# Designs tried in a protein design chat: VH-VL binders against RNA-binding protein 26 (RBM26). Part 7

Target 1, 75 residues: RNA-binding protein 26 (RBM26), of Homo sapiens (Human) (q5t8p6r532to606)
Amino acid sequence: TKLELRKVPPELNNISKLNEHFSRFGTLVNLQVAYNGDPEGALIQFATYEEAKKAISSTEAVLNNRFIKVYWHRE
Short names: E, the ipSAE of ESMFold2; O, the ipSAE of OpenDDE; V2, 0.75 times the mean of E and O plus 0.25 times the DockQ between their complexes.

## First folded at step 1 (VH-VL)

Design v07 (framework fv_vulinacimab)
Fold by ESMFold2-Fast, scan of step 1:
Structure v07 (fold): chain C 75 residues (1-75), chain A 122 residues (1-122), chain B 112 residues (1-112)
Amino acid sequence: as target 1 above (75 residues)
Amino acid sequence: QVQLVQSGGGLVQPGGSLRLSCAASGFTFDSYAMSWVRQAPGKGLEWVSGISGSGYSTHYADSVKGRFTISRDNSKNTVNLQMNSLRAEDTAVYYCAKDRGYYTWLDYFDYWGQGTLVTVSS
Amino acid sequence: DVVMTQSPLSLPVTLGQPASISCRSSQSLLHSEGYNYLDWYVQKPGQSPQLLIYLGSNRASGVPDRISGSGSGTDFTLRISRVEAEDVGVYYCMQALQTPRTFGQGTKLEIK
């Protein structure tokens, strides 16, 4: 259910902007900016696997920025 | 206004090292990605390396991976290129270039430094 | 890597006449955002490269309207409607869609 973002510019790495973008795919349970000490990282957790899969499968650039990368979070 | 002033460069033996610096002014330095682009004598332009505004993300051309390191000091408005294990084919004018975007988003180079000559020869 | 191919590589032109440079990419540079990530630079003799056109067709500050960029996807053109002496230089297209950023070989425009 967890996705990890990398290469998020700091001006876009804020809770409101990320919530606005990712809430379109489902219910967010957790959202952490600057995740794991990475000022360009974020953690996005959805309520369900299906919602997370929909988000990572989207071809739409996150916050209109093609360099932001979405990965499955590796525990 | 925007200025990029380069320093470093010179003649070095194959296998040697050199450090290039680019001092930036006239814009919010940590809000923009920076790149190095080189040009061998009589040849075209080749992108070498780039660094995000925060300095956390770096990218390198395959030809320099493992030998060159890009870094930045946002408190001093400088971007640096540490060049190790230099080869004759690294001989070029090296340009510092400002990306328009933070992480090359809307990424064109809107300003270029004056260039620094690096000659690798015995 | 995205390969950028320019044509012609040598472009002798008479003053006041039009000039055109073609740039082709090995893959589409049109992103879902609606932008073509293709830029044009000129390097005048003894100078650093300078931006002419960004995102396919937008003129950089100070660039006269006799210089224009057009095209989409994989085929792009830089056109100078009336060549002036200050236009002498080497023109490069660059793709900015993918890392590494890659340049065309350069087109040398000179007065004949």
Scores: ipSAE 0.011, ipTM 0.735, lowest interface PAE 8.8, mean pLDDT 87

Design v08 (framework fv_vulinacimab)
Fold by ESMFold2-Fast, scan of step 1:
Structure v08 (fold): chain C 75 residues (1-75), chain A 122 residues (1-122), chain B 112 residues (1-112)
Amino acid sequence: as target 1 above (75 residues)
Amino acid sequence: QVQLVQSGGGLVQPGGSLRLSCAASGFTFSRYAMSWVRQAPGKGLEWVSGISGSGDYTHYADSVKGRFTISRDNSKNTVNLQMNSLRAEDTAVYYCAKGGYRYFDESAMDVWGQGTLVTVSS
Amino acid sequence: DVVMTQSPLSLPVTLGQPASISCRSSQSLLYSSGYNYLDWYVQKPGQSPQLLIYLGSNRASGVPDRISGSGSGTDFTLRISRVEAEDVGVYYCMQGLQTPWTFGQGTKLEIK
């Protein structure tokens, strides 16, 4: 249910903006900016696997920034 | 020794302009959002504007949107508030504060300047 | 805009006695991050505001443990276990959940 974002510009790595983008795919149960000490990292957790899968499968750029990368979170 | 020192302010007529400045020292300025908060005589606190550490994101209260512009110069450790089309209801003590933009670094407004009086009257 | 409502607005207290201030928000301040975006500030006579509590219950640097914040969602409390003369001032709660950030009306703490 967890996605990890990398290469998020610090000015875009804020809770409100990420919530606006990712809540379109489902219910968020956790959202952490600067995840794991990375100023450009974030953790997005959805209520269900299907919601997370919708988000990572989207071809739409996160916050209109094609350099932001979305991965499945491990651990 | 973390400090915010304000300058600017004064008396202007309605429709006039003023520029407030806030000089920061003792911390890594570009890592923190900056805010402006005002207080009308005998009244409470009202948040006016905020700017991200990079300067790329700005936010304004509806009462000042389109009239006030917040900016920062990270090479000089300053944040500025350009106030145009001033109204009597803009009369207040204006404070700059470090933080108050929760999206960026979760920081609260933990350091405040001394305040600058702005009076708008005929 | 999120409306912040404080009570009482005037709080006369005897030295050494406890004091509490309530803050209610028109909307839940508990966000998807798990944090309550509610801060407390005090403005002492003739001074700039200063931070007391951030994110609901965390004490700012230098704030004594006799001052505490609690609550979640829409209902928050600032407590002072034993009021001292230095505590005189106007106390404000503030929501940082969504712009514009908004403050309560303020609670004036006075020594009787």
Scores: ipSAE 0.000, ipTM 0.607, lowest interface PAE 17.1, mean pLDDT 83

Design v09 (framework fv_vulinacimab)
Fold by ESMFold2-Fast, scan of step 1:
Parts: C-alpha cells; sequence; structure tokens
Structure v09 (fold): chain C 75 residues (1-75), chain A 122 residues (1-122), chain B 112 residues (1-112)
C-alpha cells in the first residue's frame, strides 16, 4: 500500500499538493514529506493495494512534473 | 537534429571564475533534467551537478558544493554552470548531458554535448 | 555516496572474441519498482561518452545486439559477444538511483 516518491522538487514536496494529487486515486492513510531524510522524498500510503496500484500505474505526471519518480516502498 | 552545443571554457587562475553554457536544440528542453559531468585529463568521468526540468531542484557533488551553481533558462533552451573559487583539481573537460528521469523513463544520459575544456593553472 | 567498482580496468581482447566487464555497487541499485538504476556508457577515442545500456539491461537506440547488460542489486555485467574494431574505448558503469550519481573507474577495451 505504500509508494515512495523520489526527486520531488522542494516547492512541490508539501503535504497539501501531494494530498491533492494522490487523493484522486483513493484514501490516503499516511503522507510524509522529506521521507527518510531525503528533502526530495515522500511516502504515500493508501488504504488498499488496489488504490496504490492505480496511482503507480497512472501515466499522468505527478503534479504535472514527469520527472517525479514513483516506486513501491520496500520495507 | 537533437543536440547540445557548449561554450564558455578557457584558462583561468586558481581562485577565478568561469561560466559554462549549454544550448539545446531539436527537442522540448523543458521536458528534461540536465547534468554536468567532467573528466580530468587521462581520468574517468565524474558527475558534478544536476538540475530538474523546471529548475526547482538542484544537486551537486561534494567536491563542488558551495563553489558551483547550476541554473537553466527554459525560455532560451540553456543550462549554465557558474564555477567560482576554481582550483587546479577542477581542470577537466566539462560535458552537459540530457537526462530523461521520469519514473517510466530511461534514467540515463542519452544526449551529450561536445565538451568544453576548463584549465585552472597559475 | 554509492561507490561503483569495475573490473578489469584494462581489457585487451582479440577481434571476434567475447568480452565481459564487471560492475559492483556498494549498495543495492534495485528499487522497489523492480528497476536496477545502473547505466553503461562508452567513450570512444576523441568522442563524448555515449549511452549503451540503461536500467540494467535495456539497449539504447542504435546499440547492436552483440552488446548486452545483465545483473541485479549490486553485481552487474556488460557483455560483448563478438568484439569488433568499433568497440574500442573506455566503458563506464554509472548508478542513477540517488544523487550524487557515481561512475565506476572505467575499463579500457583494446584490440590485441
Amino acid sequence: as target 1 above (75 residues)
Amino acid sequence: QVQLVQSGGGLVQPGGSLRLSCAASGFTFSDYAMSWVRQAPGKGLEWVSGISDSGGSTHYADSVKGRFTISRDNSKNTVNLQMNSLRAEDTAVYYCAREDYYWSGRDAFDIWGQGTLVTVSS
Amino acid sequence: DVVMTQSPLSLPVTLGQPASISCRSSQSLLHSYGYNYLDWYVQKPGQSPQLLIYLGSNRASGVPDRISGSGSGTDFTLRISRVEAEDVGVYYCMQALETPYTFGQGTKLEIK
């Protein structure tokens, strides 16, 4: 259910902008900016696997910025 | 048709400054991240700096932090490297390179400039 | 920083014979999406570097099928099945998982 973002420009790496984008795919249960000490990192957690899969499978650029990377979070 | 053309190199004394420029053509410049990679005479490649497509995010190797500044002007299709407080060990050929680093992209430098020689010598 | 180590650093080969270059990273380059963020470049004499392989195993446009990349995590290989004269140059691996991006030392491929 967790997705990790990398290379998020600092001006876009804020809770309100990321919530606005990712909430269209489902219910967010956790959202952390500057995740794991990375000022360009973020953690996005959805309520279900299906919602997270919809988000990562989208061909739409995150916040209209195609250089933001989206990955499944590895524990 | 897709190409990067570099300018701005030369000879400078230690402590001096130079500004390198890289002009892009043949593609939508604002869709790509850009980096600078250098190569000292007879040595290997060293990544020195990168900038996101919008210019909102910049990164530097520790060897150049605080001395070099990368910037871009998407209206002019250019990426620039301002080099201050130059040292003899900054002597190298400097390349600009295009990076497609979207999550489904290549995450690689697929187009390189011709290189610009920077010599720092007294 | 992620340290990239190549071997061998000097690779004399006979025309038509296979060649292999190893690249090892100090940390895993396999990210949770399943990609290995490892690229291979060649710098031919007097030229700028050029991309050969991206994301571990994908050939760049125009790269012949006799050149391939393999491996995962921390251990990667670039293979040339039949060396041609045009393959002469210095080969570099690079990790693109995190900044600063780091290159291996380079492997100089020469014809015997």
Scores: ipSAE 0.000, ipTM 0.664, lowest interface PAE 11.6, mean pLDDT 85

Design v10 (framework fv_vulinacimab)
Fold by ESMFold2-Fast, scan of step 1:
Structure v10 (fold): chain C 75 residues (1-75), chain A 122 residues (1-122), chain B 112 residues (1-112)
Amino acid sequence: as target 1 above (75 residues)
Amino acid sequence: QVQLVQSGGGLVQPGGSLRLSCAASGFTFSSYAMSWVRQAPGKGLEWVSGISYSGDSTHYADSVKGRFTISRDNSKNTVNLQMNSLRAEDTAVYYCARVYDWESTGYYMDVWGQGTLVTVSS
Amino acid sequence: DVVMTQSPLSLPVTLGQPASISCRSSQSLLDSSGYNYLDWYVQKPGQSPQLLIYLGSNRASGVPDRISGSGSGTDFTLRISRVEAEDVGVYYCMQALQTPLTFGQGTKLEIK
């Protein structure tokens, strides 16, 4: 249910902006900016696996930035 | 008053090394990617290297891979280009530039330093 | 690498007349979102390069309306509707679709 973002510019690594983008795919239960000490990182957690899968499968650029990358979070 | 001020450069023998520096002021340096672009005497522009705003991602032109290293110090608002194993064909004016790199803007360089001359000659 | 080709390389123009520069890419610069990753820069004599146009047609801050960019995919044009003395310089297109970033050869605009 957890996705990890990398390469997020600091001006876009904002809870409000990321919530606006990712809430279109489902219910967010956790959203952390600067995740794991990475100022360009973020953690996005959805309520369900299907919602997270929909988000990562989207061809739409996150916040209109082609360099932001979305990955499945590995523990 | 957004500006980039460059330093370093000079005359060096083939096989030598130089370190170029670019000091930023008037903007939040840590929020922008940075790039180096060079121009050989009487020739056009050639992109050399780029670095993400955090310093975690770097890119290089094939002509300089393995010889040049781009780095940045966000606490000092500087981007640096370490040039090793210099060749006569590296002779150029080197520019640092501030980068935007979003989908809605693409990758463009809107603020440029004054340039630093590097001459590689025996 | 994406190869950028400009035409003409030398462009003598009369003050007050229009000028156009062509830029062609070896690969399409249009992405799936409809953006063309093509920039235009000018280098005026003795100065650093400066941004004119980004994403094909968007003017950079401070760039006058008489300068415009158009085109899509592999064929792009920079147009100056009425050339002024301050427009003298070398104009470069640059693709920003992929690394390494690549410039055209440059077009020298001069007053005749």
Scores: ipSAE 0.000, ipTM 0.632, lowest interface PAE 15.3, mean pLDDT 85

Design v11 (framework fv_vulinacimab)
Fold by ESMFold2-Fast, scan of step 1:
Structure v11 (fold): chain C 75 residues (1-75), chain A 124 residues (1-124), chain B 112 residues (1-112)
Amino acid sequence: as target 1 above (75 residues)
Amino acid sequence: QVQLVQSGGGLVQPGGSLRLSCAASGFTFSSYAMSWVRQAPGKGLEWVSGISGSGGSTHYADSVKGRFTISRDNSKNTVNLQMNSLRAEDTAVYYCAKDYVEYTSGWTYDFDYWGQGTLVTVSS
Amino acid sequence: DVVMTQSPLSLPVTLGQPASISCRSSQSLLHSSGYNYLDWYVQKPGQSPQLLIYLGSNRASGVPDRISGSGSGTDFTLRISRVEAEDVGVYYCMQALQTPLTFGQGTKLEIK
């Protein structure tokens, strides 16, 4: 259920903007900016796998920025 | 329960037109992408076209680009395929298919439910 | 376009025996998400296709655990651990990584 963002410009890497974007795909249960000490990283956790798949399968640029990359979070 | 009920098939001459319709019920129609997949008699499956839940994005196989138009009416829970300039090789059973994942502005094109199919025959 | 190739195209099996179908793609189906965008469908005689497996290995609702999907990148397998009479049909793999979506040729599973 967890997605990891990379290459998020610091000015866009804030809870309000990311919540606004990713809430369109489902219910967020966890959202961490500057994840793992990376000022351009973020962690997005959805309530269900289907919601997370919906978000990562989107070809829409995150926050209208094509350089932001979305990955499945790996332990 | 999810139901997809198709209509609009038939016999048409080469160069003619047909409009297929798929009426959906049992789910929030506007939140799921829909596709058309066809199967020529005795042959395999071929994806034809897809449309996002909102209708804002459409995709087509190269074999039908410029001739077929997919559309949807979310107020009526229908997805439609307008087929123009029909050719003998368009003869097939056409299926409408529903996306598995709820995603209004996008698509995943994994198909959890399929309509019963409608036969389109293009012959002189 | 991504070309999907299945083998065998005809699969006669004895009831209760295992069956295996291979699917190869002309390019990797592994997305930046770390998942493979490959589905398996079955079309039973006289019926519409139905979903068996999505994202390479996830069973659709109602699909028994004797049916499983595996593989990654360009090489995928659908396995039936013990074939039952109800499994007769044509099996198709499909890539959902990019449009146009493309299907394999189909594998006809028959009871011998």
Scores: ipSAE 0.000, ipTM 0.630, lowest interface PAE 16.8, mean pLDDT 84

Design v12 (framework fv_vulinacimab)
Fold by ESMFold2-Fast, scan of step 1:
Structure v12 (fold): chain C 75 residues (1-75), chain A 119 residues (1-119), chain B 112 residues (1-112)
Amino acid sequence: as target 1 above (75 residues)
Amino acid sequence: QVQLVQSGGGLVQPGGSLRLSCAASGFTFSSYAMSWVRQAPGKGLEWVSGISYSGGDTHYADSVKGRFTISRDNSKNTVNLQMNSLRAEDTAVYYCAREWGYDSYFDYWGQGTLVTVSS
Amino acid sequence: DVVMTQSPLSLPVTLGQPASISCRSSQSLLYSEGYNYLDWYVQKPGQSPQLLIYLGSNRASGVPDRISGSGSGTDFTLRISRVEAEDVGVYYCMQALQTPWTFGQGTKLEIK
């Protein structure tokens, strides 16, 4: 259920903006900016796998920014 | 309708300079990364440079580092490649390409611009 | 640099028959997100390259179902289930996991 973002510009790497974008795919249960000490990283956790899959499968740019990358989080 | 229109190629002597331009239309240019990919006569494709949506992040292949500079003007919807200290091995067709994320794929390509470096 | 190796480099095929192109990477292209950063392009005679497959197996817009990508990690395949005349061209795989982005040598698909 966890997605990891990379290359989020610091000005866009904030709870409000990321919540607005990702909440349209489902219910977020965890959202961390500057994840893992990376000022351009973020962690997005959805309530279900299906919701996370919708988000990562979307061809829309995250926050209208083509450089923001969406990955499945691996522990 | 996504369109990438290229210009600025030509014949130049070794050590010379050329500036390639790629004019974009039909999409929100400031939301996309752009790259340049070249193809030497009869050879395969070689990625040479890329630039982020804002212009704040640039990358270069080792073969062109220190000689080529990629830039963009989001107010004019253009991406440019300034090529200095040109060498015979830089002879190629140069393509600009729109990128779905900097480290990803090229979904639209320009028509190509021939650059010939010869004495 | 990640080295991309294609096989075969020349692929003569009969119209209506299947064709397969192999692409091997010197490093795994499977990133922690579960995606393979491997794309396929075709360059038809006299034209610019065009995207066929992105992120291992996703068809680009307008690409017919007869063309598919598969594989994971270091071994990838592009398949054409029945070759049409319009498929003539040079096919390239590209890794987009690490800079510099690198292409395979290209596979020339020819009608015999």
Scores: ipSAE 0.000, ipTM 0.640, lowest interface PAE 13.6, mean pLDDT 85

## First folded at step 2 (VH-VL; framework fv_rosmantuzumab)

Design r10 (from r08 with light chain S95D; at its last look DockQ between E and O 0.11; V2 from the best seeds 0.00; counts 0 for: pae E 9.5 > 2, placed apart)
Fold by OpenDDE, look of step 2:
Structure r10 (fold): chain C 75 residues (1-75), chain A 119 residues (1-119), chain B 111 residues (1-111)
Amino acid sequence: as target 1 above (75 residues)
Amino acid sequence: QVQLVQSGAEVKKPGASVKVSCKASGYTFTDYYIHWVRQAPGQGLEWIGYIYPSGGSTGYNQKFKNRVTMTRDTSTSTAYMELSRLRSEDTAVYYCARYEESWGGFDYWGQGTTLTVSS
Amino acid sequence: DIQMTQSPSSLSASVGDRVTITCKASQSIDYSGDSYMNWYQQKPGKAPKLLIYAASSLQSGVPSRFSGSGSGTDFTLTISPVQAEDFATYYCQQDYSYPYTFGAGTKLELK
């Protein structure tokens, strides 16, 4: 249910913008910016796997930035 | 017990650079962010930036226009803040503070380092 | 940047009083049921001390006479009853987004 973002521009890597973008895929239960000390990283957690899958499977660029990469979070 | 101990007071001329240290103890240094905050005489608090000791990632307040550099030495659990091209308005007490991203808030602070910039 | 408007800038009170300090954010600092607001106490010549985090959570070791409330853009720090050691300057701070920003402070003075 967790996705990791990489290469998020600093001006876009904030809770409000990421929440706005990812909320349309499902219910967010956690959102961390600058995840693991990476100022271009973030952690997004959805309520369900299906919601997370929907988000990562989307062909739409995150925040209209094709350089932002989305990965499954591995614990 | 958690402690952040900063280096001593500094007196600098305009245009010079200063490097303040912050030695952490009593916890795992690499598990928490170190943020830097300053306070001009009789004024409020201003956020400068952060460093994540694990990996050394940093983020800075753009107000400082690339004058700030934050580093760390994990072997000594010490964080450093360097401020270059000093101005009189940089005169302030500089604090390092620990930040835990799951809770929020700066829960432990250094004692502060006084920087005086004058001609 | 998120601006934090703190009020009042100063206030006088007596020991035993109930005092309230307010902080208003220029935009909502809520997410997923949490409010990213912190409160600090600072005494002359000392570093700030964390009192409240996440708007209403009391930091460990802080007396229960301190309490935080609010959500969205409006937040409140309450001290009741005020004790002699509480006369100091108080600051609100948001950690919702970078750059982190502080209120201008409220100086609580003995009447």
Scores: ipSAE 0.017, ipTM 0.740, lowest interface PAE 6.5, mean pLDDT 93
Fold by ESMFold2, look of step 2:
Structure r10 (fold): chain C 75 residues (1-75), chain A 119 residues (1-119), chain B 111 residues (1-111)
Amino acid sequence: as target 1 above (75 residues)
Amino acid sequence: QVQLVQSGAEVKKPGASVKVSCKASGYTFTDYYIHWVRQAPGQGLEWIGYIYPSGGSTGYNQKFKNRVTMTRDTSTSTAYMELSRLRSEDTAVYYCARYEESWGGFDYWGQGTTLTVSS
Amino acid sequence: DIQMTQSPSSLSASVGDRVTITCKASQSIDYSGDSYMNWYQQKPGKAPKLLIYAASSLQSGVPSRFSGSGSGTDFTLTISPVQAEDFATYYCQQDYSYPYTFGAGTKLELK
């Protein structure tokens, strides 16, 4: 349900940019910029597991940047 | 033409600090990460960390976290790396390099700054 | 940290030869169809020069006699045919995760 982003360039690590990319996969119920004190980190939470799975399984580059990494959030 | 020009060679005693500059030209300084990499004599390359000039965010190799600080001055398009509490093991050539976020790789490098930490 | 094991540590070649250098990552450095693997050339007293990024993509201005291949954990740089200006040290480097790490280098020497 929750995905963690890493290596997000600070210029792209904002609510509007992340919502623009990730809302295509489902309904976002939480967005946290600079997650866990990491200015390049973010937390993306979808309403359902299937939406999150669709997002992490996509081969499309996040915000047109292939170096932004998407992981399942622990817990 | 993209260019990174670093400050000159330094000789320091153990326990001192050094601040190396890296002046960028030929591109929009705030659009690209600057990374720092060092190379001890006769050895390979070691990543130190990065700064993203827009906003000034940094990330450091844990090996250096308590001794390294990276800053920048966007008005002069210059990145800086300061290494404190110098040891003989810090003797190396220090490079700044531009990182290509969309395609990857360090596509432009400074000429290197030689640091010698003498006894 | 991801360890990059590069081999051989050195090799000798003549102009015109085909040379292969390998690099093995301690874990996969692939994500979403991309390999996060770069190759650099370094001559004495000079900064490294990017040759190959994304495992197989040729950097602008680099001759096509350089090529990269591989995925997952196993990567190869090939130089064919070797020319006089190619005698140098070559490094692989992963940009999959911080800290970025380099192989120990391969010195290509004139026979």
Scores: ipSAE 0.007, ipTM 0.717, lowest interface PAE 9.5, mean pLDDT 89
ESMFold2 (binder alone), look of step 2: mean pLDDT 95; pTM 0.962

Design r11 (from r08 with light chain S32D D34E; at its last look DockQ between E and O 0.56; V2 from the best seeds 0.00; counts 0 for: DG spot L32, pae E 9.8 > 2)
Fold by ESMFold2, look of step 2:
Structure r11 (fold): chain C 75 residues (1-75), chain A 119 residues (1-119), chain B 111 residues (1-111)
Amino acid sequence: as target 1 above (75 residues)
Amino acid sequence: QVQLVQSGAEVKKPGASVKVSCKASGYTFTDYYIHWVRQAPGQGLEWIGYIYPSGGSTGYNQKFKNRVTMTRDTSTSTAYMELSRLRSEDTAVYYCARYEESWGGFDYWGQGTTLTVSS
Amino acid sequence: DIQMTQSPSSLSASVGDRVTITCKASQSIDYDGESYMNWYQQKPGKAPKLLIYAASSLQSGVPSRFSGSGSGTDFTLTISPVQAEDFATYYCQQSYSYPYTFGAGTKLELK
């Protein structure tokens, strides 16, 4: 239910911006910026797998930035 | 020789739709994004969106709020842009352009399609 | 959205002059050591033509009298010496993030 972001510009890597983009796909239950010590990383957790699947399958660039990468998080 | 050839000029009334074509030749159509950019008379350039022909994925400038649809036909190497619910401010020249992802820019452009929207 | 502020809006020059045009992005358009800045030339009734990509790289077939420089938010296009065929409008453009945006243009006119 968790997605990892990579290469998020630090100025965009904040709770407000990430919530703005990802909440349209479902209910967010966890959101961590600067994830795992990476100022360009983030962790996004949805309430359900289907919501996370919608988010990672979206054709919309994250925060309109084509360089931001989205991955399934591995526990 | 890379070439993008667009359909001819269009005159439309407000509320109508237009579909512009862009036929590619001289390269592998499915290897490159096609982007669409417009230019109102006497004004600068405005990005509309893109299509990637291989899978048909698209991305649109939010300004167009469900008024734009981009498609392609890989058998004819042709990209299409349809703009609906036309307004007078949609009067512009519409360009298709080939996008080079490696450095991010438009290396080949179509000749442009003039759209006039007037009552 | 990233605003691209281009200056001046127009200028007059003679053949042989040195001309500089500036473009300022509202935020950095650099990523992983590369600037996602392009310059285009457009003549009346024609499509834009790519001149410079990655801020400073010349597109194939573009004369070396065109040069680009800058990084981060501040970029410059230089034409030296200006030739008769260079009278046109010039646009900067960022491809760092969607929506891609262009400067408002600089019209280079014969004095």
Scores: ipSAE 0.006, ipTM 0.685, lowest interface PAE 9.8, mean pLDDT 89
Fold by OpenDDE, look of step 2:
Structure r11 (fold): chain C 75 residues (1-75), chain A 119 residues (1-119), chain B 111 residues (1-111)
Amino acid sequence: as target 1 above (75 residues)
Amino acid sequence: QVQLVQSGAEVKKPGASVKVSCKASGYTFTDYYIHWVRQAPGQGLEWIGYIYPSGGSTGYNQKFKNRVTMTRDTSTSTAYMELSRLRSEDTAVYYCARYEESWGGFDYWGQGTTLTVSS
Amino acid sequence: DIQMTQSPSSLSASVGDRVTITCKASQSIDYDGESYMNWYQQKPGKAPKLLIYAASSLQSGVPSRFSGSGSGTDFTLTISPVQAEDFATYYCQQSYSYPYTFGAGTKLELK
């Protein structure tokens, strides 16, 4: 249920913007910016796997930035 | 050869809707984004949005987000752009264009569809 | 949104001339060593035609008299020598971030 973002521009890497974008795919239960010490990283957690899958399967650019990458979070 | 063929000219009243088609050929339809761009008479180019035929994901210019819907039919290799609640300022030539993801350019364009919105 | 400021809005030239069109982005459109800048040519009643992509790469089938340069925020399209069929309107376009945006265009007219 967790997705990891990479290459998020610092000016876009904030809770408000990320919440606005990803809330469309489901219920966010956790959202952390600057994840793992990376100012361009973020962690998104959805309530369900299906919601997370919907988000990562979307080809829509995150925050209109084609360079932001979305990965499954690895524990 | 790659070709995008659009539907014919449309004349609509304000408040109506229009649906323009763009039939692709000469390449694998599902491998490339289709973008839509319009051009008002004597004006420049304005990006409307895109659709990715594989899966049907879309992205829209916020200016049109609440009025534009992009769809596709993979069985006929056809993309559609529907614009609702038409206004006079929507009068323009509407183009579909194939988008090359590798470097981000529109390498093939439809011939354009003229939309005239007038009371 | 990224603003694309294109100049000049129009210019006159003769066949054989060297012409330069500039485009300035409101922010850098470079990423990972590439500039996401495209140039198009448009003639009346026709769809735009891709000339240059990635700031300096010539689209297949486009004559070598067209060239693009620049990086970051400042870009240039050069036509040299201008031919009779080159009189048209030219547009720059950024594909760095959505919404994609175009310059206002430059109309190249015969002197």
Scores: ipSAE 0.027, ipTM 0.777, lowest interface PAE 3.7, mean pLDDT 93
ESMFold2 (binder alone), look of step 2: mean pLDDT 94; pTM 0.957

